# Designs tried in a protein design chat: miniprotein binders against a2bj90. Part 60

Target 1, 235 residues: a2bj90
Amino acid sequence: MSRSARRKTSALNTVLRVVEVFASIQGEGPFTGTYSVFVRLAGCNLRCPFCDTRYAWSLEAGKPLGVEELVEEIARYEPSLVVITGGEPLLQRHPLNSLVEGLESLGLRVQLETNGILPAPARDEQLWRVYHVVSPKDVPVRVPGAKLHPSWVDYARATGRAWFKFLVANEQHVREVAEYVAKLGIPRSRVYIMPLTPEKLDMKELLELHSRIASLAVKWRLNFSPRLHLLVQLP

## First folded at step 6 (miniprotein)

Design y42
Fold by ESMFold2-Fast, scan of step 6:
Structure y42 (fold): chain B 235 residues (1-235), chain A 83 residues (1-83)
Amino acid sequence: as target 1 above (235 residues)
Amino acid sequence: NPEDEEDAQFLLRLARIYQRAAERAARKGDYEKAIYFLELAVKLLEEALELLSNPEIRKQIEQILQTTKELIEAYKKLLEEQK
């Protein structure tokens, strides 16, 4: 069969468990400020104490959607960026590769948000070709079971399509991140620190946390990620 | 040093942000989240103490730090009671 025929057949037999699909502005990481459609997949392999999306932890929280149906829904938004997040989206790796293939066929830019516990994409996966923001939860936030898979560093060096985004609350966290990325050989140009913001902060508190972490990013010569959607009160 | 005192006051404000977040979590019975945020507050209070030499202000922060650590232990006990 042609690639197109194989792609169509794969999509018809492939299902993703989807929690929500919505348009917003990407508030975090290297694509901050981009008009995006967010696709939140169900299931997670961590139980982070600070997690604000606990409703997505169970695979059963997701509605089964066919890849073709999901691609059509996303396309209707005409987004500049498709952000696939979760839970942990790599738990649904096989149908996720089919989704990525469909989105790329429409010329859409795709970014995956992942905790990096599961291996990075192999060269023969559609996921090899898209952008990845890896958010390790072992350092500095010390979530049990959250060891970063070493293949993510190799993937980042080989492709230039991965960045590492760390939640930080204080200067000790930033120091630990700096030591961690140096030990693993992750270039500083691919490292973002982001404020660990609790839910229900007022605007003054939110700005104070952003100001502190941004100042530390300058001091430690790391990139800074805001949580822009929180500042502008978008989902 | 006036700059160190200003920095310490900023760190104290950040500690209060995490303390208030812990209080909100505890009111909902989420003691895991409450403990996590109080431990972040502890680290910020410890950083503030390293910047300050004034014994009266240091004593006040040490009292807040002790109260925060006692609250963490109380929430750990409540968390065990939920299991």
Scores: ipSAE 0.541, ipTM 0.841, lowest interface PAE 2.0, mean pLDDT 88

Design y43
Fold by ESMFold2-Fast, scan of step 6:
Formats: sequence, C-alpha cells, structure tokens
Structure y43 (fold): chain B 235 residues (1-235), chain A 83 residues (1-83)
Amino acid sequence: as target 1 above (235 residues)
Amino acid sequence: NPEDEEDAQFLLRLARIYQRAAERAARKGDYEKAIYWLELAVKLLEEALELLSNPEIRKQIEQILQTTKELIEAYKKLLEEQK
C-alpha cells in the first residue's frame, strides 16, 4: 500500500463531531484581532451556568465530518489562524490530533481553546506543536467538576505555547486569579483576564464591563483579553 | 470623597448589569443561571461598600444588597421545587 493510500484511508476513518465552521476575527486572548476560521466541536465535560454555547454541549449536536473534508473546508477561507473550540475539543482528542496534522501540513497556524480539565498534550501528539488558550473554570468562576489538570502548567513552561485566560466579574475574582497563578508558578505574562459577559448586553453595558476589567488588569499587572467580536458585532 | 462615590456608582451600574441578566434568566425559568448572576452582583455591591464612608449612601447600597440576597434565596427555593 502506498503512503498516499494509507493517508487517505486513515483520514476517511477519522471523523469529528462538528457544530459549526465559520470565518470571523479572533476576539479573545493573545491573538485578538486575527482573521480566523472557527471550528466548534461538539461535546463538553462541563455545564457552566454562564455558558452561551449550550447548543454545543451534546456530542449529538455535532455532525460527523471527515478530517480530510474539514481541512479542505478550512483551507478555502485562507485564514491567518484556525481556532478549534467547543464544547471541549479534547473530548475528541484522537481525530483532533489528525486534524491538527492536516492543518500543519498546509502551514496553517492552529489555536486550541480548552477548559483544561483533560491532560495537556504529550510530546508524541500533534497537539504538542500548536497554541493553547486554557480557560480554567475552577478559579475564579467555581464551576463544579472544573479542576485544572496540573500538566497544563508543565506544558506551558516546557513549550511557551499555552496561555491561561480567566473569566472575571469583579476585583475579588482578579485577586483569586492572582493568588491561584502565583501558587501554581504561572508567569503573569501568560495570564489574561477577560470580562464575564452575560448574553444580550447592549453596547454601553459591554463597554462598561470591558472598561472595569481592563482597569483591574492594569492595577494587578495582568494581561487583558477583550471580547472584541461582541463589541464589533461579529460571530 | 467624591471620587470614591463616583467609583461606587460605577460598581453599582455593573451590579445592575448582572441583576438584569438574572431577571432575564428567571423569566425563562433558569433559576440556576439567575442565582449565578445575582451572586456576582452581590460581590460588586460589597466592593462598592468598601469604597464608601458616607452613611446615607452606604445605607442605600446595604438595602440593595439585602434585597439581592433575599432574591437569591427565593430563587434557590424555586430551583429546589424544579428538582
């Protein structure tokens, strides 16, 4: 069997449960402002009260899509960044590694958004080589079952390819984040705080929450993540 | 201190954002989400109180805080009735 035939067989036998694929601007984290394609995978291992993507919680919310087909669809957008999000993408770890391999073979930059409950990538995974934005839900937002896996801190130190993005609503949350990252030994340069925005806010409310959290980021010497897509009314 | 009073008023507006989100959730019967938002409002109200020494303004915020806590307890009771 040729390499090409083996590759096609492997790709066709690997499927992801995909909720949606769309082009937008990355509104959050270290790559804010980047023209991106978003791939939302189905399934989540949390039930956050503040979640605005509850439609993605079930694996059955996703349609099966082959890795090769998905890579071709993403490539047609000619993105500067591919953002793989969910639900929790690491629930589909095996086919996700195959997707990342396909995207990297095309020279595409990949960012994974994860809640960090499942272990960080091992060196033999394709996921080891891409960027990760880890959004802990144990501190400060205290979602049941949301304990951050300690391997994410080791991964961040070893690779420099992980950042920690915390949803915050008030100064007490920021204080808890500062204590948490200090105890874990996470450098402040790897830490972002982001406003916890309820659904259906008007622009004035969005700006006020952004202004408050940005001010606290300056005060506490942490990085600030906006939710830029909400401010500019993009998906 | 006029600057502290202005900052406290800003925090009160932020608390109202979460209170309105809780009202929207409660109208849909989502008491778990409503409680979550109200608990965030409570913390913002407490932060506003820390900035203020004016007893009249403190009393107004304390009244809002007490009403918010009572609403949380009411929603907790409604949430248990759904189980």
Scores: ipSAE 0.578, ipTM 0.859, lowest interface PAE 1.7, mean pLDDT 89

Design y44
Fold by ESMFold2-Fast, scan of step 6:
Structure y44 (fold): chain B 235 residues (1-235), chain A 83 residues (1-83)
Amino acid sequence: as target 1 above (235 residues)
Amino acid sequence: NPEDEEDAQFLLRLARIYQRAAERAARKGDYEKAIYLLELAVKLLEEALELLSNPEIRKQIEQILQTTKELIEAYKKLLEEQK
């Protein structure tokens, strides 16, 4: 492939539709408490009833940003972790791989948040080498159209770089998660349950939901993910 | 067991969190979200009933559960009317 052809091809992989870029603390999952830059990509392949980021559902919600420009913006924050979220980031898979390459070249640690409907990374993707928090929406929350792609279990086993984070509201949800992960062969050590928090909760309500789900995590021998940013009133 | 009764009251409070959130969603015309949140509340109310032996308290929670299920059906009709 000539240089000119490579330049033309790379143009298709160098623009992302970005909703927002901001610094905060990672409030969820295995990296809870880490100073992070969040990159919210536009577009989603689900319409979860409980979704609090509906503003990111459409690709048109995102402004087009070049990968190089985005890498420079992220680097200015000097983050310990770059969290790429959305919508569903894997909808923009090709330019996302280019973004990951740029961030890793700077020595930045990258975490992707995904619903797991689209396939896990292949070995030749830059995405193969970063961390993934997979949030299935088929079990227990039963979102129409959601189904975890089986390649995520293989990816987790092969790399040790995937965790599975489940939204739960009650003990029946936790039982369903336990049965689901056992059936798929996912080790409990890689499973997090997290409270399903509706919008506009006060602090007492947030603490009550956190307390319940944390107690169930102990009972069922699963990891617990808070929503720390909500508790400390950060974005 | 007094601890079971305390746990049941806790579950009832959690159900009310989802019920209040469903009411907020319904006021905005978001019946899909309201139905979803009420279905979460139904499961919490059913879990509370499994812990309770007191007939008077059980009857009160059974009434709340029935009212919640009726509200879900009302919102389903309103959702269909939006289509």
Scores: ipSAE 0.545, ipTM 0.853, lowest interface PAE 2.0, mean pLDDT 88

Design y45
Fold by ESMFold2-Fast, scan of step 6:
Structure y45 (fold): chain B 235 residues (1-235), chain A 83 residues (1-83)
Amino acid sequence: as target 1 above (235 residues)
Amino acid sequence: NPEDEEDAQFLLRLARIYQRAAERAARKGDYEKAIYYLDLAVKLLEEALELLSNPEIRKQIEQILQTTKELIEAYKKLLEEQK
């Protein structure tokens, strides 16, 4: 049997637990402003107090979808970027690699959002070839059980395909981020700080939090990520 | 100086955003979330104090900070009662 025939047969037996698939604008990180399709995978290995997607915490929240079916659904959106998020998408690592392979075969750009607790991709994984936005939850937001796996720093240096995006609420958080990334040897050019926005803020409150964190990004010489979708009222 | 006072007022408004988020969480019985947001507000209040030299304004912020810390302790007791 050919390699391609074996890979197709394997992919047909691969299933992901998917919470939702929808089109929007990437509002965060290095691809802010990009027309994207979001794929939210079920399951998470953290219980962040500030989490807005608690409906995705359980693996049982996800509908089982075959990789080929999901690739076809994503392709219908004709996106500039596929954002795979969750929960924690690396909890479904095996079928996720198959999904990435299918999306890359169509020439689609893929970005993963991960908390970075599980190891970074190995060179023989399809995930090695896509973009990763790593959102550590140990520093500065101090979520219990959250510790960045050290392999993410090595992956970022080896590939140039990882950025580190930190939720921050105040200058002490930014100081902690600056110390953390310096200790780990993460270049500031790969670091984003993003405002920690509670639910049910009005537009003035959203703008004030964005203004503060953007100002701190300039002061501390870090990149700034907005939460653009919140500002323009998109999902 | 006037710029430090303006910056401190801005930080007080940001602290109020997290304090109101904590109030909303507490009304739903989510004391863990309420405590989390109040801790963020405490840090913003402490940052505001570092900008200010006026003793009267500092005392007002110190009172707000103390009240916020007392509220955190009250919510910790309520959280413990939830097990």
Scores: ipSAE 0.619, ipTM 0.869, lowest interface PAE 1.5, mean pLDDT 89

Design y46
Fold by ESMFold2-Fast, scan of step 6:
Structure y46 (fold): chain B 235 residues (1-235), chain A 83 residues (1-83)
Amino acid sequence: as target 1 above (235 residues)
Amino acid sequence: NPEDEEDAQFLLRLARIYQRAAERAARKGDYEKAIYYLRLAVKLLEEALELLSNPEIRKQIEQILQTTKELIEAYKKLLEEQK
């Protein structure tokens, strides 16, 4: 067997710990409104107090799925976008690169959602070629241990394939985001602020939080991300 | 200014959203989450105070702010007692 054939075969035998695979509409960030398949990977390197997906924190929460099997499952949905989320997907970096290679071979567009603690993709990774929505948890939400890796700013500048999406609850948060992105040299065009929505809100509460954060986005000249799936009651 | 009073009332409603979320978390024994949400409410209450010059209304919001801060300290004590 050639080295190329052995590498390809080895990659297809790689296993991901997967919590769930489901079709929905991307409700957040630059691709809001896109028909998507969501792949939630298990394991997380943070314990955010406001986390709604605590069931995905442990690696053991995911069932082992082969990359080839997962690619075939995703393809059956015929999605406009594949959203790989978690936990923290980059904890499973090696098999994740193999998954991305399989999805790209089918012409599928891929978006990764990451907390940005682990380094951004290197040029020789398949992950270099896909879209990334980075959600820092150091500023403004101050989760312990959640320092953004500086390579994400370099990656965004080099590729134009990263955006930074910040959870915000009040105007002080927005001020801190504006100062943070200015200090790091992140263009405002790549910055989204999104309402920090607790569990079990009624529709009036959800709309009031969205209205406030959208108004602040206009005031501070930043992009606004809704949580559209919550507003239309999709997963 | 009646417009500032309406804006302050809106911020008070947002603070109540996080206070209610904190209450739900505390009911489940999740004091870390409860403290987190109460701190978000504190900031919204402080922002509401910045909009208001009426000393009577300010005093009422300052009282709510004080009781919220006291609740944070109580939950910190309970959190330390858990582990």
Scores: ipSAE 0.578, ipTM 0.858, lowest interface PAE 1.7, mean pLDDT 89

Design y47
Fold by ESMFold2-Fast, scan of step 6:
Structure y47 (fold): chain B 235 residues (1-235), chain A 83 residues (1-83)
Amino acid sequence: as target 1 above (235 residues)
Amino acid sequence: NPEDEEDAQFLLRLARIYQRAAERAARKGDYEKAIYYLEIAVKLLEEALELLSNPEIRKQIEQILQTTKELIEAYKKLLEEQK
């Protein structure tokens, strides 16, 4: 099928359930500080106790948007990075691949945020070609039903386009992360630890949590991810 | 060691952050979230104890740790009652 025919079909038939689209700065992970457009997709296959985006758990929380309409909306922001997050974006895998195709056709860099329960992209998916930040919930947070799909480790080795980001609150969490990534053969260079920040922190508390986790990252020789948007009060 | 005492006080302040988050969750009836945050606080209290050699300060922290563990067990019972 020609690209033109495929794009027209995607615009007419392929729909994503979208919670919100907004511009901000990527505050987390390997692209921290990048001017980004965030696309939050509806639906999640987990119910994490510490989740800040519970409003996105249901697919019904999302408005149906055609892929081409969404691509045009994103392009108007002229972003350096498109961050596709959720919920769990891979629950809408088929239309998500169509979205990625449209964004790549415009030369836009795409990053997916995923819990890694569903399989990593196959080589024939458009998703194979974009960046992925995988946030496992089987360790250290131990969310029931969460288990990292082993294909994510293979994908990371094959492409160099996946990183693993873990929410941590204390040194025991960091120890568990270090043991977990060693067992799975994930290089420390692809691992980020990030402070688990409860709601309603004042700025001093937020900075203290960041300071502690950054110090542990140095001690354990892991990468550190801030939650920069919280520190600078951006969405 | 005065520096270890300062580091321990820092860890105690971090534990208090999670304890207060647990209290907010419990007031909303979210005992699963409350237990999760209190388990985090327990480990921070244990980390603080490893830095302290002063018997009197250690005794006070051990008391806080024990009451925190008892609160976790109480919330576990309340969580089961919600099922």
Scores: ipSAE 0.400, ipTM 0.805, lowest interface PAE 2.6, mean pLDDT 87

Design y48
Fold by ESMFold2-Fast, scan of step 6:
Structure y48 (fold): chain B 235 residues (1-235), chain A 83 residues (1-83)
Amino acid sequence: as target 1 above (235 residues)
Amino acid sequence: NPEDEEDAQFLLRLARIYQRAAERAARKGDYEKAIYYLEVAVKLLEEALELLSNPEIRKQIEQILQTTKELIEAYKKLLEEQK
């Protein structure tokens, strides 16, 4: 191959498969209430029964976008936070590190949402320096094939830049979360429980689920994550 | 105790939310989702039972729990027939 062909091939390797880019309010986790741009990457390594974003499961659901083009699009929103989600964004790990580098060069705060099956960032990755909300799907929601990679606990301990956010529906779920995080040595200060909200709930039902899980968070001394965007009817 | 009874009624309403979600999923032929939400409801019903000593209220919840477990088994059979 010629030098020109090699350079063309290298450039094409820095594209991301992107499902959607939109501005909203971060409704979940430690940055709840923050004006954010959401970047939903295509592809997922799980098939959760309760998943609301099944349209993003296939890598082919995403439009190929160059990292530089995507950085410019995100920057136009002037966000307080860039939320990179999916599917599972770590499936596109190499170009994702390039995206993070570009966003950090602009001084933008970046949060990754991940199921934690794939390993946590290594110290030489750009991803090492950003925030991570890890949503394990092995406990308590028991999705087949979902196993939290142990490196996420080490990453959280080393950096203080990871939190663990668990979908819960009842007190048995919360008990299982408490046992799970104690066994793994995850501090309660880094643990969030969040209501498992089925599709097509009315506002009264949505509030009742939030009220229950918030009450359990107090009882079990864990942090509570709302799904604020659902309560205020934003994307 | 009045507080335990109120808490149990609240848990029954939460169970019903997931039972209705399961029904919506089943109507679309999504029996995996339906079973998942019914299993969530089972645990909420069991939690409600732990709060109550009143035998008539316990009997009503036990009946709902049994019916819910039977529905899970019916949906598991339908899911196998789809495979």
Scores: ipSAE 0.493, ipTM 0.827, lowest interface PAE 2.1, mean pLDDT 88

Design y49
Fold by ESMFold2-Fast, scan of step 6:
Structure y49 (fold): chain B 235 residues (1-235), chain A 83 residues (1-83)
Amino acid sequence: as target 1 above (235 residues)
Amino acid sequence: NPEDEEDAQFLLRLARIYQRAAERAARKGDYEKAIYYLELAVELLEEALELLSNPEIRKQIEQILQTTKELIEAYKKLLEEQK
């Protein structure tokens, strides 16, 4: 392939289907409390019953945006963290690597939220260099078609840039998580449990769910992720 | 044990949160989501039963558990009719 043909092919990988871009506080995971810009990519390879972002399931829900345009839009917010989420952002893997390259060129810290079904980044991807919060949906929430790709465990061990965040509702779920991560060799220091919060909860209900799951995190010696944005009423 | 009774009451409150969420989902015709949350409520109710020895309280929870399981089966039939 000539260099000109290769460059034209690469340009085809510089368009992302984007549902929304907005500033908020990261409410979940290892970067809880960080001023962030959220980039929600369209498309998902799962249909979780508890999903609150069903509007992002179809690739057609996203508007095509050039990587350079998206990088400029994100940069205007001057964020401490760029959170790329979806749907499943790894479905748009090739243009996503270009987006990450652009954001890293500006010195911006990037975090991906992924269901972990698709393989972890390879060393030659720009995605290798950024943070990943992997949310398995096979255990304990048992979504059909979900299975964590084993390469995520290797990636976490090699880079120290992946954490595993599990939705839990009760102690049996926490037990299943503990058994799952032990079987896969995932260090407890990289595991977060997070309350499974239905829509339209009042503050008392949100606090009760958070209290229960936090107490279980202490009991089982796992990290706890709040859903802080829900508690402070941010997007 | 007073601690077990307090923990059981907490679990019953959590079960009610998921039951209310299921009711909201069912009102919108989202039976898949409703079933999912009712199954979480069942797990919490079963957890509460393991902490309780009082026969009258256990009987009340067993009745709620049975009604919840019957509602799950009803919603499964409604979900099949939507497919």
Scores: ipSAE 0.376, ipTM 0.778, lowest interface PAE 2.9, mean pLDDT 88

Design y5
Fold by ESMFold2-Fast, scan of step 6:
Structure y5 (fold): chain B 235 residues (1-235), chain A 83 residues (1-83)
Amino acid sequence: as target 1 above (235 residues)
Amino acid sequence: NPEDEEEAQFLLRLARIYQRAAERAARKGDYEKAIYYLELAVKLLEEALELLSNPEIRKQIEQILQTTKELIEAYKKLLEEQK
């Protein structure tokens, strides 16, 4: 799209359906340990059986917030990282590009968490410029309706700004991930495996799941993502 | 062999984590989540069996595996009744 068309679209789509905004530590993925503000957008195009944020599935779960208001709220936290998550944030793609533009104008680093069903950003989107952690739900966790859009692999190769984070529970899952990323041509350096942790685990159970998946990451030569916030009891 | 037995016991503890999560989900009537977690437990039990040669321990795990599979089928029937 031209710049004029982009500006007109941004002016029309300046409202996001937001479930919650809160400060925490990024517990997952390549930016683990970073002081972050989390922006959870409403709406999801999947119904994962293991989902712990079912309250965000409906678009109606989100309060309409103007992009400018949201940027100001986020900026007050003075975060090292803004994590945009959901639901599936790409369902609100157009106002999300406007949000990213506002955040980048303040020099804030942005990470999007997505299930990767919807296409990766195009070169003329603001979203092209930010970091993406793509969590496929077709392999290994086999959620109905989940299929990674092939454009995410092209985006990762072109920009170096996407990583692929897979929930795993056992060695067969890790084997399936290794085969999947090899077939798609995703470099192992861009791949994280993360323990699939049910609700209400005690610290010993959390550590045991983390220990198992970390050991498998070493064995299969993949990166490991903890769920650090769960261990330290942060949101 | 001792290392395989230790790993197998660890896998059994991980299977129990998912089995307990399935029980909590089932108590809330969330049979989709319960089935999902039991299927994860099944795979861990199968991986443990591949490490074990002791017939008595294998028989115990095979019994747990069979009971778990039967519970999955029971929850599938309950899930259909909810729809």
Scores: ipSAE 0.594, ipTM 0.866, lowest interface PAE 1.5, mean pLDDT 89

Design y50
Fold by ESMFold2-Fast, scan of step 6:
Structure y50 (fold): chain B 235 residues (1-235), chain A 83 residues (1-83)
Amino acid sequence: as target 1 above (235 residues)
Amino acid sequence: NPEDEEDAQFLLRLARIYQRAAERAARKGDYEKAIYYLELAVDLLEEALELLSNPEIRKQIEQILQTTKELIEAYKKLLEEQK
């Protein structure tokens, strides 16, 4: 009983609810093509209609793993990049900062993927020192409750360690993104548009969506993010 | 303009991708996802119409657009019945 009580106290600071850990290639965003270990954390503060990882929505979907154990597991893959994703990883902010500290102590490069609803890191957080790909869900995809926290724009300007990656399906979406980032003062060099790809597309459909969004990126002078892992059939 | 017609055909194929995704979602009873994808298809169909001046082709696309909008309303009714 005392062992369980001590374990529970430690869990407040050093335990994450983890859905899966696997090696793959980062297929999206500024680090596309990088050999990576993906750490999917459980729990999400949104219910996006187009979500492909609904199995991660509940915190109960995750196995409790100690930060030390998780760091050791990740290190065994010898990755060029650690991608922490979810659900929404910032829901587990406190133990996430401890994970980042452990990974940085090993010289590992860390990228967080977040919906940007929760505030950006403060200067005294370990998260301040890692890379962030922020995927707003208010524009253009209009998910209820998905307002981007304004601190992410300040964080991007202060550090140069945040990019904004928008799911888009059509030119109207790209127009809305262009207006949104201009209004917020986000440099277009920090902006990626990425095709909104439904589940279970064939290769021809994937290529057509990629081709359209890439063409629009050129037209609107924005960066393009593929979904490379889907094209090469990796997880 | 033949180039505009080719571009419009491409947009119609993209709309079809989202329409088929909506069909898969609806088959699983996920009307929220189905409506979402059909609304993306509507946007693409409207973009295609902006490129076309041929009355016969426009009429065909307008018919697809109307059918798609009617399907959205049908799925909204089914979604409300699930609540």
Scores: ipSAE 0.620, ipTM 0.865, lowest interface PAE 1.4, mean pLDDT 89

Design y51
Fold by ESMFold2-Fast, scan of step 6:
Structure y51 (fold): chain B 235 residues (1-235), chain A 83 residues (1-83)
Amino acid sequence: as target 1 above (235 residues)
Amino acid sequence: NPEDEEDAQFLLRLARIYQRAAERAARKGDYEKAIYYLELAVQLLEEALELLSNPEIRKQIEQILQTTKELIEAYKKLLEEQK
């Protein structure tokens, strides 16, 4: 096998399709308020009606970037947290594990955002060691094809490195979430509810949705996730 | 009681947020998104009705709910026409 063939094989195994890389504040979930670099990977296995990142649905929306190049780009931001999102990042699982290895070698904290359809990490994956925010789309938002893989519940119990973040619009949604997590045995301490915010809301509308869902979180004894970046007008 | 009436009014404002989002989606021809948001509005209107016993106020909300359900059906027909 020539050096050229070996380079091609390496590129195929360690190339990610990347839509965008940018610095912002993590506005959601357990790391809300953290200075972060966001890495949006291309491709998604769902077509959520409420999706605000439809530009990332196709794998072709992403530019091919080598893992080493991407690690160097991320490091230039000097982030407290690297948020890997998409699309669905686990569609690019093999090169994603290589990216995580590179980022951890620099001492960077990594959080993956995933819809949880694909299996949770195995112990021999680099992804086993990082944080995961799992956003189920089967309950309560009822997206076709969105069944949560059961391995995520076992991963969360074994590692303490997964949380479950549910988009909710009303109290019926919160009731469905409470029933769902009880049935699956997910501890309430690992559960976040987050307001389902349509595009182009004014500040009063954003605040009203946040206020309602926060009140329901207190009532139902669940954690609340804001969408802080929307409230402070960051990407 | 007065607190239930205030809570119901708040839920009606939240329903209007989703109804306006549905209108924006429909203007762009995105009837799938419009239907989705209107269904969220229906659930909020139903929650508001559970808080209220006054027949006159209930009738007004039931009228809004019926109009919203009719709009969902109209958008379903328009969505089929896009196929």
Scores: ipSAE 0.630, ipTM 0.873, lowest interface PAE 1.4, mean pLDDT 89

Design y52
Fold by ESMFold2-Fast, scan of step 6:
Structure y52 (fold): chain B 235 residues (1-235), chain A 83 residues (1-83)
Amino acid sequence: as target 1 above (235 residues)
Amino acid sequence: NPEDEEDAQFLLRLARIYQRAAERAARKGDYEKAIYYLELAVKILEEALELLSNPEIRKQIEQILQTTKELIEAYKKLLEEQK
C-alpha cells in the first residue's frame, strides 16, 4: 500500500466493528476454565455449514467502536484473559493490532481465535506477541475454500504461541487430523481435538459425545478441548 | 421472493442476538450499551419488515419492534437516574 493510502487507512482503522463484549469462562482450547472477556468481531471469510455464530458473518453486524473505548470497556471486567473472536478477527487486522497494543499496555493476556486462512502475524505486528488458537476448516470438516495458510506452522514453531484446534465427530476424523498435522509438521503437543456438536443434543448426549472424543484424544495422544460453556450453560 | 424470505429470517436471527447482547449489558447496569444494541436491533427489524410479505408474520415483527422501542425508552430513564 502507498504511503498516502496507508495514512488514510490508518486514520480510518482506529475503529473496530464489534458484535458483542461479555464476560464468561473460556470453554475451549488451552485456556479452558479461565475467567475471560469475549470480544466478538464482525465479518467472516467462510460460510461453514455447522457455524454457531452466523450472526457475525457480516461486517454490518458489528457496531463501530474506537480502540480506546473498547480497551476501557474490556479493562472494567478485570479479566484473566481477553478472547478476541468473531467471525474472522484478522479481517480487521489493522485496528486489531492497535487493540492488542492497548490491552498489552494494561498487562492483559490476549488470545485470538482464527480460522487460519489469512496469514499469521509478522514480527513487526503487535499480534506477534499474543496467543493464537487456529481452527482449520479444511480438515476434517472440508469447508470449500478453507485452506490453512502455511505461515501459521512457522509462527507456531518460532513463538510457541499458536495451537491448532480441530472439530471432530468420530475416529475417522481424528485419523484425518493426525495425517494432516503430520504432513504439515505440526507437533502433536500443539494439537487439540474438540467435539463437533450437532445443533440439538440433550445433556446426556452432549456428555457422551465429550467422553467419546476425549477417549480418542488419549488413544491418539492428542490434546482434548471440551466445549465447557455448553456443559455448564454459560454464554 | 424466496430469497427475500431467507434474508429476512437471517436478519431476524441477527436482531435476536443484539437483543441478547443488550440484556447482558443491562444486567451489568450498562444502559448506554444496552440502548445502542437495541437501536441496532430496531434498524435490523425495520429492514426485515421491508423483505417480508406475510401479513401475520409482519404483525408479529411489528409487535417485537414496538416492544424493543419501549425497552429503549425504559433504559433511557434508568440511565438518567444513574446520573
Scores: ipSAE 0.000, ipTM 0.079, lowest interface PAE 25.0, mean pLDDT 81

